# Ledger of designs, part 9: VH-VL binders against Large ribosomal subunit protein uL10m (mRpL10)

Target 1, 224 residues: Large ribosomal subunit protein uL10m (mRpL10), of Drosophila melanogaster (Fruit fly) (q9vpl3)
Amino acid sequence: RGKINIQRPKAPHYERARVVAVTQPKYPELPKAKSCFKTRAERTQQQQENPYNEIIAREVRNWLDHSRLVAFFHLSSITADDIFRVRVQLHKQNLHLKSYGSKIIEQAVKNTRYEAIVPLFHSNHCIVFSPDPEKTAALLRIVRRVPQMVLLGGIVEETMLSRNQLVAYAQMPGLHAVQAQLVQTLSQAPGHLIQQLQAHQNSFVQVLDVHAKNQMNEETPKST
Key: E = the ipSAE of ESMFold2; O = the ipSAE of OpenDDE; V2 = 0.75 times the mean of E and O plus 0.25 times the DockQ between their complexes.

## First folded at step 20 (VH-VL)

Design i19 (from i8 with light chain S32K; framework fv_imvotamab_arm2; at its last look DockQ between E and O 0.18; V2 from the best seeds 0.00; counts 0 for: pae E 10.8 > 2, placed apart)
Fold by ESMFold2, look of step 20:
Structure i19 (fold): chain C 224 residues (1-224), chain A 120 residues (1-120), chain B 112 residues (1-112)
Amino acid sequence: as target 1 above (224 residues)
Amino acid sequence: EVQLVQSGAEVKKPGESLKISCKGSGYDFTSYWIGWVRQMPGKGLEWMGIIYPGDSDTRYSPSFQGQVTISADKSITTAYLQWSSLKASDTAMYYCARRDWEYGSSFDYWGQGTLVTVSS
Amino acid sequence: DIVMTQTPLSSPVTLGQPASISCRSSQSLVHKDGNTYLSWLQQRPGQPPRLLIYEVSNRFSGVPDRFSGSGAGTDFTLKISRVEAEDVGVYYCMQGTHWPLTFGGGTKVEIK
């Protein structure tokens, strides 16, 4: 409950997402023949990209570190205009649409609990990042209109969730999660000090117990 | 909103040292690469190098390796470009730019530029 | 280093007419991660560069829709559908796929 749990529901480890095969016509995303046509010059060029890969990997780590919501999608054939429209709509909700290669993701998650996500990026994909986990419902509403984006799963508050778990999380009220944490903080704080603060507070003054976060650790997961 | 404000124009003589600055505001300075770009008078753009202020990881273009020093002071949200010994050929406009890791890994915001003139 | 070749070097255009700027790279700009890190910058006279287009075809925030980018692999194009007086300046392509980052030589757009 307090760490990476991406492995509990076994994710599909193939190039095509299982959901794509169920919800829309099955079709190849990337022709194998195209990648087989790479020249020796193109392969040599890709080998010399190593220092730039670290710069981009650092950027992916920043997204992961600053995002409390990360959602992974398989991306089927979509026009540039349609994906641009989706990106703009997502951006208005503080949701950031991106894609990265598996090698970049591998470098970004090395020595972290998220290493298991790397196989998701061997096929055509996209990722949505946000600092706002309460935006999960908005994300799913927007992409519901985009059949080409097939949800694979995600990360919420550093916990990996399957597709079904992420959908269930999206239906939780965001305000309730904040209220539940406030109640827990008050019950775990030093009793007399917190009680005196509560007794002196006026109506309509929200008691945000900043003291509890600075002086106590969360011992158990509070939401899942 | 996001702003990069560079230090003012400099007039120097060959052999002098110089450190110019780029102050970022309106965003988390430690979470974005800052790059430096040279534009010689009447010429195009040349990428010099880039720094990640969060841990001072610095990468230089091969053409500028050993010629300049790029640094940052995250406590005052400022990146620096410096020379130990200026040459007349260093006369140029110098820009800092923020690398956009939120929108396609590009340079999304640019400083106003610092004109450096080196002559005797 | 990846050479970015822009054509034309200068593009005098009548107000209200379209302009088209080409950029060719010496190698494919398709990164192993599947992205193509080609950007277009505008530098108006006396001003710093300004991001117009990122990842080939995406307009940056606040960029008018008369600017569009297209292309793939090694060949890319910036189009201005109706040139306005404020569009005067030099346009650069930039690749971020290969180390080190490199710019095109620039295309000067002028009003006739």
Scores: ipSAE 0.006, ipTM 0.490, lowest interface PAE 10.8, mean pLDDT 74
Fold by OpenDDE, look of step 20:
Structure i19 (fold): chain C 224 residues (1-224), chain A 120 residues (1-120), chain B 112 residues (1-112)
Amino acid sequence: as target 1 above (224 residues)
Amino acid sequence: EVQLVQSGAEVKKPGESLKISCKGSGYDFTSYWIGWVRQMPGKGLEWMGIIYPGDSDTRYSPSFQGQVTISADKSITTAYLQWSSLKASDTAMYYCARRDWEYGSSFDYWGQGTLVTVSS
Amino acid sequence: DIVMTQTPLSSPVTLGQPASISCRSSQSLVHKDGNTYLSWLQQRPGQPPRLLIYEVSNRFSGVPDRFSGSGAGTDFTLKISRVEAEDVGVYYCMQGTHWPLTFGGGTKVEIK
């Protein structure tokens, strides 16, 4: 009894094949739900271009152009209530917390000096804007209490800064304080040099005196 | 000081064309959207559309799409609202307003308005 | 389009007394960016509209402290703590969260 090859069934007899061909129900081709294979990217692209997207993109550009302090944050599982609280705190310091879609950001910064920030916006994010770069310390103080906000980097005085650089910037004394420190340091430099020169001279003189005293003691004849 | 100054009142007949103007001063005209708002006599405010003078990107309210044309000339810091053929129903006060980006994307500065009267 | 419903239509107020205007939206005005783009405008007789409040509760520059805005989601309120003669006019709420931008029908504030 020949092993029925279930993988390659023998073609049915001509008459059977004809009957099967005629009796096969013609099922209307199920409309290939074009929607089932649309990649997340394609689904996101079909989001009806909200006319506001371009308007908002221009606003984002304006924020960037008119802000002297810009800070970028990742948001991790933050509630609306928490965001509101943070926003209020920031607003009291003239810090403006905004959140935009990644596409809006891309559109806003396309072909601009800000294009390098696009990779920062792959996840939930927010941006803080300020016209005052001196508010960087205040910003970091507020955000430190919000673990859901993770600093990614920023722009200060048209300069892109890493997270670490932004933190360092916030810790720097004001320009006037730095200038004062510089003047103080410069004023002390000559005094220190003089002191060092005098110290060497004094040490040399002491060594010579000791040598002279030792020579005098050797020349004193032992009076027998 | 930021100012929007509109053209003077217009009296027209049905079927005539009209172009009114809004001149901005005291700010970077190319960096702010300008919107147009209609107010019919004794009625409320209706948003018509908006233009970005920097590149002349123009957006219309669905209700006003195809009914009017909004344009701008950045060289003279002026926005325009125009009709190809006026109707009696176009009788209204028309305001231009600057859309801010800093204060909630609202309209912070308004023109004095242009009264358009269309009568046979 | 988002329907903005203001109440009352008319608000006769005695000088020095408080006034309150309500604005209700047909949908939530909370934008995906977390902001609520609700503004209040004042239009005095024979004048263009003036911005009073933006983003629900923020007073615009030069606006007296007697004006305050509050609300969330779909319900918003403008309050005048002590109405002055110069406060006579029509007040409009405006939403900028949903396309297209829409206004409330207006509330006329009058002195009794």
Scores: ipSAE 0.770, ipTM 0.894, lowest interface PAE 0.7, mean pLDDT 88
ESMFold2 (binder alone), look of step 20: mean pLDDT 93; pTM 0.945

## First folded at step 22 (VH-VL; framework fv_imvotamab_arm2)

Design i20 (from i19 with light chain D33T; at its last look DockQ between E and O 0.22; V2 from the best seeds 0.00; counts 0 for: pae E 7.6 > 2, placed apart)
Fold by ESMFold2, look of step 22:
Structure i20 (fold): chain C 224 residues (1-224), chain A 120 residues (1-120), chain B 112 residues (1-112)
Amino acid sequence: as target 1 above (224 residues)
Amino acid sequence: EVQLVQSGAEVKKPGESLKISCKGSGYDFTSYWIGWVRQMPGKGLEWMGIIYPGDSDTRYSPSFQGQVTISADKSITTAYLQWSSLKASDTAMYYCARRDWEYGSSFDYWGQGTLVTVSS
Amino acid sequence: DIVMTQTPLSSPVTLGQPASISCRSSQSLVHKTGNTYLSWLQQRPGQPPRLLIYEVSNRFSGVPDRFSGSGAGTDFTLKISRVEAEDVGVYYCMQGTHWPLTFGGGTKVEIK
């Protein structure tokens, strides 16, 4: 039976009777009646959406667990057509553009090592996932033509990288996790070296120049 | 490689219980939601509910809440759909389907279906 | 629940000619993140459903390029550029943006 006085929902049992109602329903003008219906309807929709939120949160968790490259972007105002074109370009490179609400992200990463990413989702954003960390260069090449997507940082081989570290990583393919750690280390070290060179005389600079040449030789194709 | 294999057709009488199965193979069974879909004879598709086998988190569509039980046994990579008391109106084809999270598609792999016939 | 309305209910076509199937939702299917979780399924006679198109326009693996999807908001279209004999069956749209998940009523494609 389940009879209701609200005209918005369609009642299946009403159709089975095949009775044509000649009298139009009339709702009384009750105090706060509209407020009550809206509150109950919103409450019901919120209850139904909560189970779906966990389904989506599991999707995000699986993306994070199975992606060796994750890149986070701030997303400025962009048309649906433009973001769709970017998504297609990225997909051809096995790069998967996704967007999720901050509450969904928070639910997905709760009690994981990825909880540190939650602050990145305070504003409008998108995420690119890939199983292929060597696609980082392709990712950056594609998005450089999309000023609405501003790189915030990423995760490569379970290592969190800042924006600058991720850009540097894109130029050093190969030993993925080791290269991510190497980029992080090198990014921290150059400031010290530059400070030393500025503070020391020619003889000390000569010693550092020999050391730098040895480091460069080790990093070139003829590094040994 | 990914396969969902369902149990065979069932002929039952009203009031009997029934548990049908959906065995997944070729993928990590615990990482994908498995949904159940009903198709009444000559009718369209109706989503019944979904389960995450990793922790048995189970969600039902409102029209099927309380009418069926969805469960899974991850040790044998099998999901189940169960009735405690069948009705003639439960006569239908029942499909299980996997929700794909990797490419953002809805239900990417489907079982072959289990025909359930409930008649006196 | 989100109502998904498909038209036509039946689409008889001549082999090699195009077919077009419409799906309209009772509410926008655009998620607040910009994604639109609209899928198309094919059910050939005597077979289970099969995924054709996900997220409006992306073909699933192994789906021929004669199938294409388009649309936005509440209105979506599946097109078959040249219908072949194996394309006979019922086509369903499905939305995954709103709870609960819902299907369209189906469109039967058949050969004249």
Scores: ipSAE 0.032, ipTM 0.551, lowest interface PAE 7.6, mean pLDDT 76
Fold by OpenDDE, look of step 22:
Structure i20 (fold): chain C 224 residues (1-224), chain A 120 residues (1-120), chain B 112 residues (1-112)
Amino acid sequence: as target 1 above (224 residues)
Amino acid sequence: EVQLVQSGAEVKKPGESLKISCKGSGYDFTSYWIGWVRQMPGKGLEWMGIIYPGDSDTRYSPSFQGQVTISADKSITTAYLQWSSLKASDTAMYYCARRDWEYGSSFDYWGQGTLVTVSS
Amino acid sequence: DIVMTQTPLSSPVTLGQPASISCRSSQSLVHKTGNTYLSWLQQRPGQPPRLLIYEVSNRFSGVPDRFSGSGAGTDFTLKISRVEAEDVGVYYCMQGTHWPLTFGGGTKVEIK
């Protein structure tokens, strides 16, 4: 029984090869998952004066006004499935992923404190909203695994933050942790002061003792 | 708790004017659209229009444009639906509902409804 | 206007058995935002409509787990895993993607 060379399988007989070639199921190429988000061009074309634009603009405003955490992302080529997965993950953390047209955003933020965000929406984008600013770290952790989502900046507690500032914020200990640290520091301050004061006193006493001993040694007559 | 409370049932004659109300409570009334929905006896739901009480921006369904007037008074957190001249065909249950921007832009809270009967 | 077609018109169901309602839209309900604004409402006899499902598959607050929504594009389904007596009423699908907002014709769920 000839050793079946697994590394170089003998080409099947030409008749068998023909049968195998014909019987090989041609699986249709899985349709490349279309991006869930329309391209900028597609979005711009659809931004016809739709009565819903104003309605949606109000919704955007409401999201901005009621969110304590807002993060803006650029979207590169991302599939609908990927977006869905991310959305689910974010939702589990009470993070809401939304996407709007640039015109809608402009309309929503016109003459408001949020007007400065308009330049962020010149490309494919998405926004993540949360009522909880403490979720910033969770957000960044989730999106780190999604290379198609690029953090541009955000708003935390009504303050606009750059990408780097958001990252820094996420790394900060929670308010309670900072408070605890402050209390600890304050509680240690008196102890340190006392130690320093005592150290100086002890040093002084030591110097005095040495001086006293030296004087006593000078007064002891060398008994010849 | 979010509540929408509508005015009581109305019995009117054709040609009469009518204004019914929907009072919102338990939320920021100025930050949510209020919609009106008609339900004729034994029939389905029909969207009539919506108003944003914050600035009184009002939008109508094409089918109801010019047939009714939707308004709001934010000072008393109340939305209104009114007719200048009622018809027998206006006999229906009318619901107000809050459009929720948090939950898929759907109508999440509904009034109890106002029955309007127009008969000669 | 977007036409929402519900089937069946009437669904007689035995207590404890599952029910399924279909809603088909004349056009895709995928909004430019990527969201699908399809909702399901329940109207019990003599009561106002109640929101059950929003954005195709999300249960609204207080809605029992026996209710589930599914679908995409133009075809949507509401399922009740085990029908209870309190589930009797008319169910409506609603689209909020296209202007104007439109409802399905309703499906009456009744107990056999």
Scores: ipSAE 0.488, ipTM 0.777, lowest interface PAE 1.1, mean pLDDT 86
ESMFold2 (binder alone), look of step 22: mean pLDDT 93; pTM 0.948

Design i21 (from i19 with heavy chain Y103F; at its last look DockQ between E and O 0.21; V2 from the best seeds 0.00; counts 0 for: pae E 8.4 > 2, placed apart)
Fold by ESMFold2, look of step 22:
Structure i21 (fold): chain C 224 residues (1-224), chain A 120 residues (1-120), chain B 112 residues (1-112)
Amino acid sequence: as target 1 above (224 residues)
Amino acid sequence: EVQLVQSGAEVKKPGESLKISCKGSGYDFTSYWIGWVRQMPGKGLEWMGIIYPGDSDTRYSPSFQGQVTISADKSITTAYLQWSSLKASDTAMYYCARRDWEFGSSFDYWGQGTLVTVSS
Amino acid sequence: DIVMTQTPLSSPVTLGQPASISCRSSQSLVHKDGNTYLSWLQQRPGQPPRLLIYEVSNRFSGVPDRFSGSGAGTDFTLKISRVEAEDVGVYYCMQGTHWPLTFGGGTKVEIK
């Protein structure tokens, strides 16, 4: 049963999830812009001062190493109740919603082929991990109803996929034997990634320009 | 299935060296931090330090820095806690525990404990 | 170091009745990543500790639903809805948000 701890954990009992939701404090509404910026600034400052960051980074590395599906999202302002509801829905499908500071992610992917993902985490974000790549369709159906979560791309079976490639993968389950060829034939120009993200934040666009150019130089380009 | 099996109880005199072991099985030993926790007789739990066997990265609680050495041998999936010179104040139960990266940075599986008695 | 204070120190309980254990930290346990790394452990007599609750309120695998966790910031609670004979032991809270990792002093649950 050792594999239970590194594969698919049992979803939390429904009554536990309801108790957590009931016990969530109700606070006066804060200004979204001020609360958002304060959270980002606080995370950046405290990451450099907390020695546990390196230990947590190793645990993030273990998520990356043992997940056959990883999806990256930009996360716009969302209430604690809404994100909790999404987390519960995802957990029922063995999909694990996590968020980490950019310095923690940088440490986690240091000296790996995933180092190129670091720029995705300089702005507000979240990550979904799962041992089950067949759950990609379930993931996308759940987050389609959550406009605050914008898909940026992902990793399926150790292969980096753009947003469009991940969506295409989700529509063709059970193609493990042909996944590498399918990914290559479904590639899109990096300009579409930049356009999709400009509505969210300029810092994302700048970071993704570097990532998209690096990804294009390593893959066969296709004419639009 | 996941198990941490520790070496047996030890009776020692002050000034002697000691190395106790914690053998992990049923999981990928190199992918999890292993921590050591002290419980003095009739007392609570104290965290001593932690090691990542994959590369031997070792971190100590400030209270235990320089007091003990934590190490691991990944070829036999075993972590160690050792003293170069025991003191009577080292008399305690010592646990190893696996840190789980899936469950909120918690210690999910514990060894059975090793009782160390140091008396003159 | 973060001080974790548990109350009560001892909780004698009639079999089948509820028990409630409080844990308070000297600083907020909300990590900069938004998570709260507060755990509850159970140590039965003569046994090693075992994980009950992680991240404030999530039950670990195989833990009965009579155990529940709640709280936020600096104030946390473990509840046992109906204490059974096997629940006798010492319960510890543990924080993993701040360096170094620290434990509460423990709460002994025993049957009257």
Scores: ipSAE 0.012, ipTM 0.545, lowest interface PAE 8.4, mean pLDDT 76
Fold by OpenDDE, look of step 22:
Structure i21 (fold): chain C 224 residues (1-224), chain A 120 residues (1-120), chain B 112 residues (1-112)
Amino acid sequence: as target 1 above (224 residues)
Amino acid sequence: EVQLVQSGAEVKKPGESLKISCKGSGYDFTSYWIGWVRQMPGKGLEWMGIIYPGDSDTRYSPSFQGQVTISADKSITTAYLQWSSLKASDTAMYYCARRDWEFGSSFDYWGQGTLVTVSS
Amino acid sequence: DIVMTQTPLSSPVTLGQPASISCRSSQSLVHKDGNTYLSWLQQRPGQPPRLLIYEVSNRFSGVPDRFSGSGAGTDFTLKISRVEAEDVGVYYCMQGTHWPLTFGGGTKVEIK
């Protein structure tokens, strides 16, 4: 039974090759999935004509007000399929991916504490909302696999954070972990103090013992 | 608990004015849109319009524009639907519902409905 | 306005059997924000509508697992895996993607 060389499969017989060539299903190239997110220009044009803008703006405001984690991303060229995949992954973590036009964002945040975010929306962007700030690490883990999503910054617990600050925040141990560490540190402090106090006492006793031994040796008459 | 409680059933004659109410409780009334939906006897649901009680921004379905007036009083967390002159064709069940941004901008909570009967 | 077409108009079902309702929109319900604002409502006899499914496939709070939503673009489906007596009523699809908001014509689920 001739060793099937998997690395260099023998060309099939001419007739078989012809049949295989004809019977190979030509799968239409899946149309390159158009970007799910319209370009800024497309969004701006659509927003001018949409009576829904004010309604959506109110919803954006509600997202901002009720989210404890908000992350802003720049989107490079990304396909609808890729966005969908990311959305599904985020949703499993109770992270909500949204995209809005710049005008809607401006309207939503006008005369509010969020007005400072407006400059972040001059390019193709998306926003991730979460009621749970502890999901920051999960968010960053997910989006790390998506090079088309670039973190710009975010809001955590009503505090605006830079990209670097968000990354740092995600690396911090949870509140409970920090509390546990604090308790552990505090619990060790008395033990260390006792050890230090005992060490000094022990050292003192050792010095005294040495002194006593030396005195005893001096008092032992050399029995000539 | 989030609740929408509507005013009681109304029996009116053609040409009369009517104002029905929807009182919200258990949530921030000023932060959610309230929609009105008509259901004629034995028929489906028809969206009429919505109001944002926080600033009284009101939007109507084109089919109902100019036919009804939607308003709200945030001080008593109540939304209203009113007619200046009722027609027999206005006979229907009317529902108020909260539009929730968290749940796909859908209507998550509904009033019990107000039956309006207009007959000569 | 977006036309929402539901099929069938009536669905007689035997207790314990599955039911399926289709909803087709005249245009894509994918919003520019990337979400699909398609909802399913249940209206039991003599009761107000109740939200079952939002954003195509998400069950609202308190909705049994036997209800499931699926679909994309213009074609959507509500499935009931095992119909119970309490499931009798009219089901509506609703789109919130396009102005104005519109409902399907409804599908009446009845027990045979």
Scores: ipSAE 0.495, ipTM 0.774, lowest interface PAE 1.1, mean pLDDT 86
ESMFold2 (binder alone), look of step 22: mean pLDDT 92; pTM 0.941

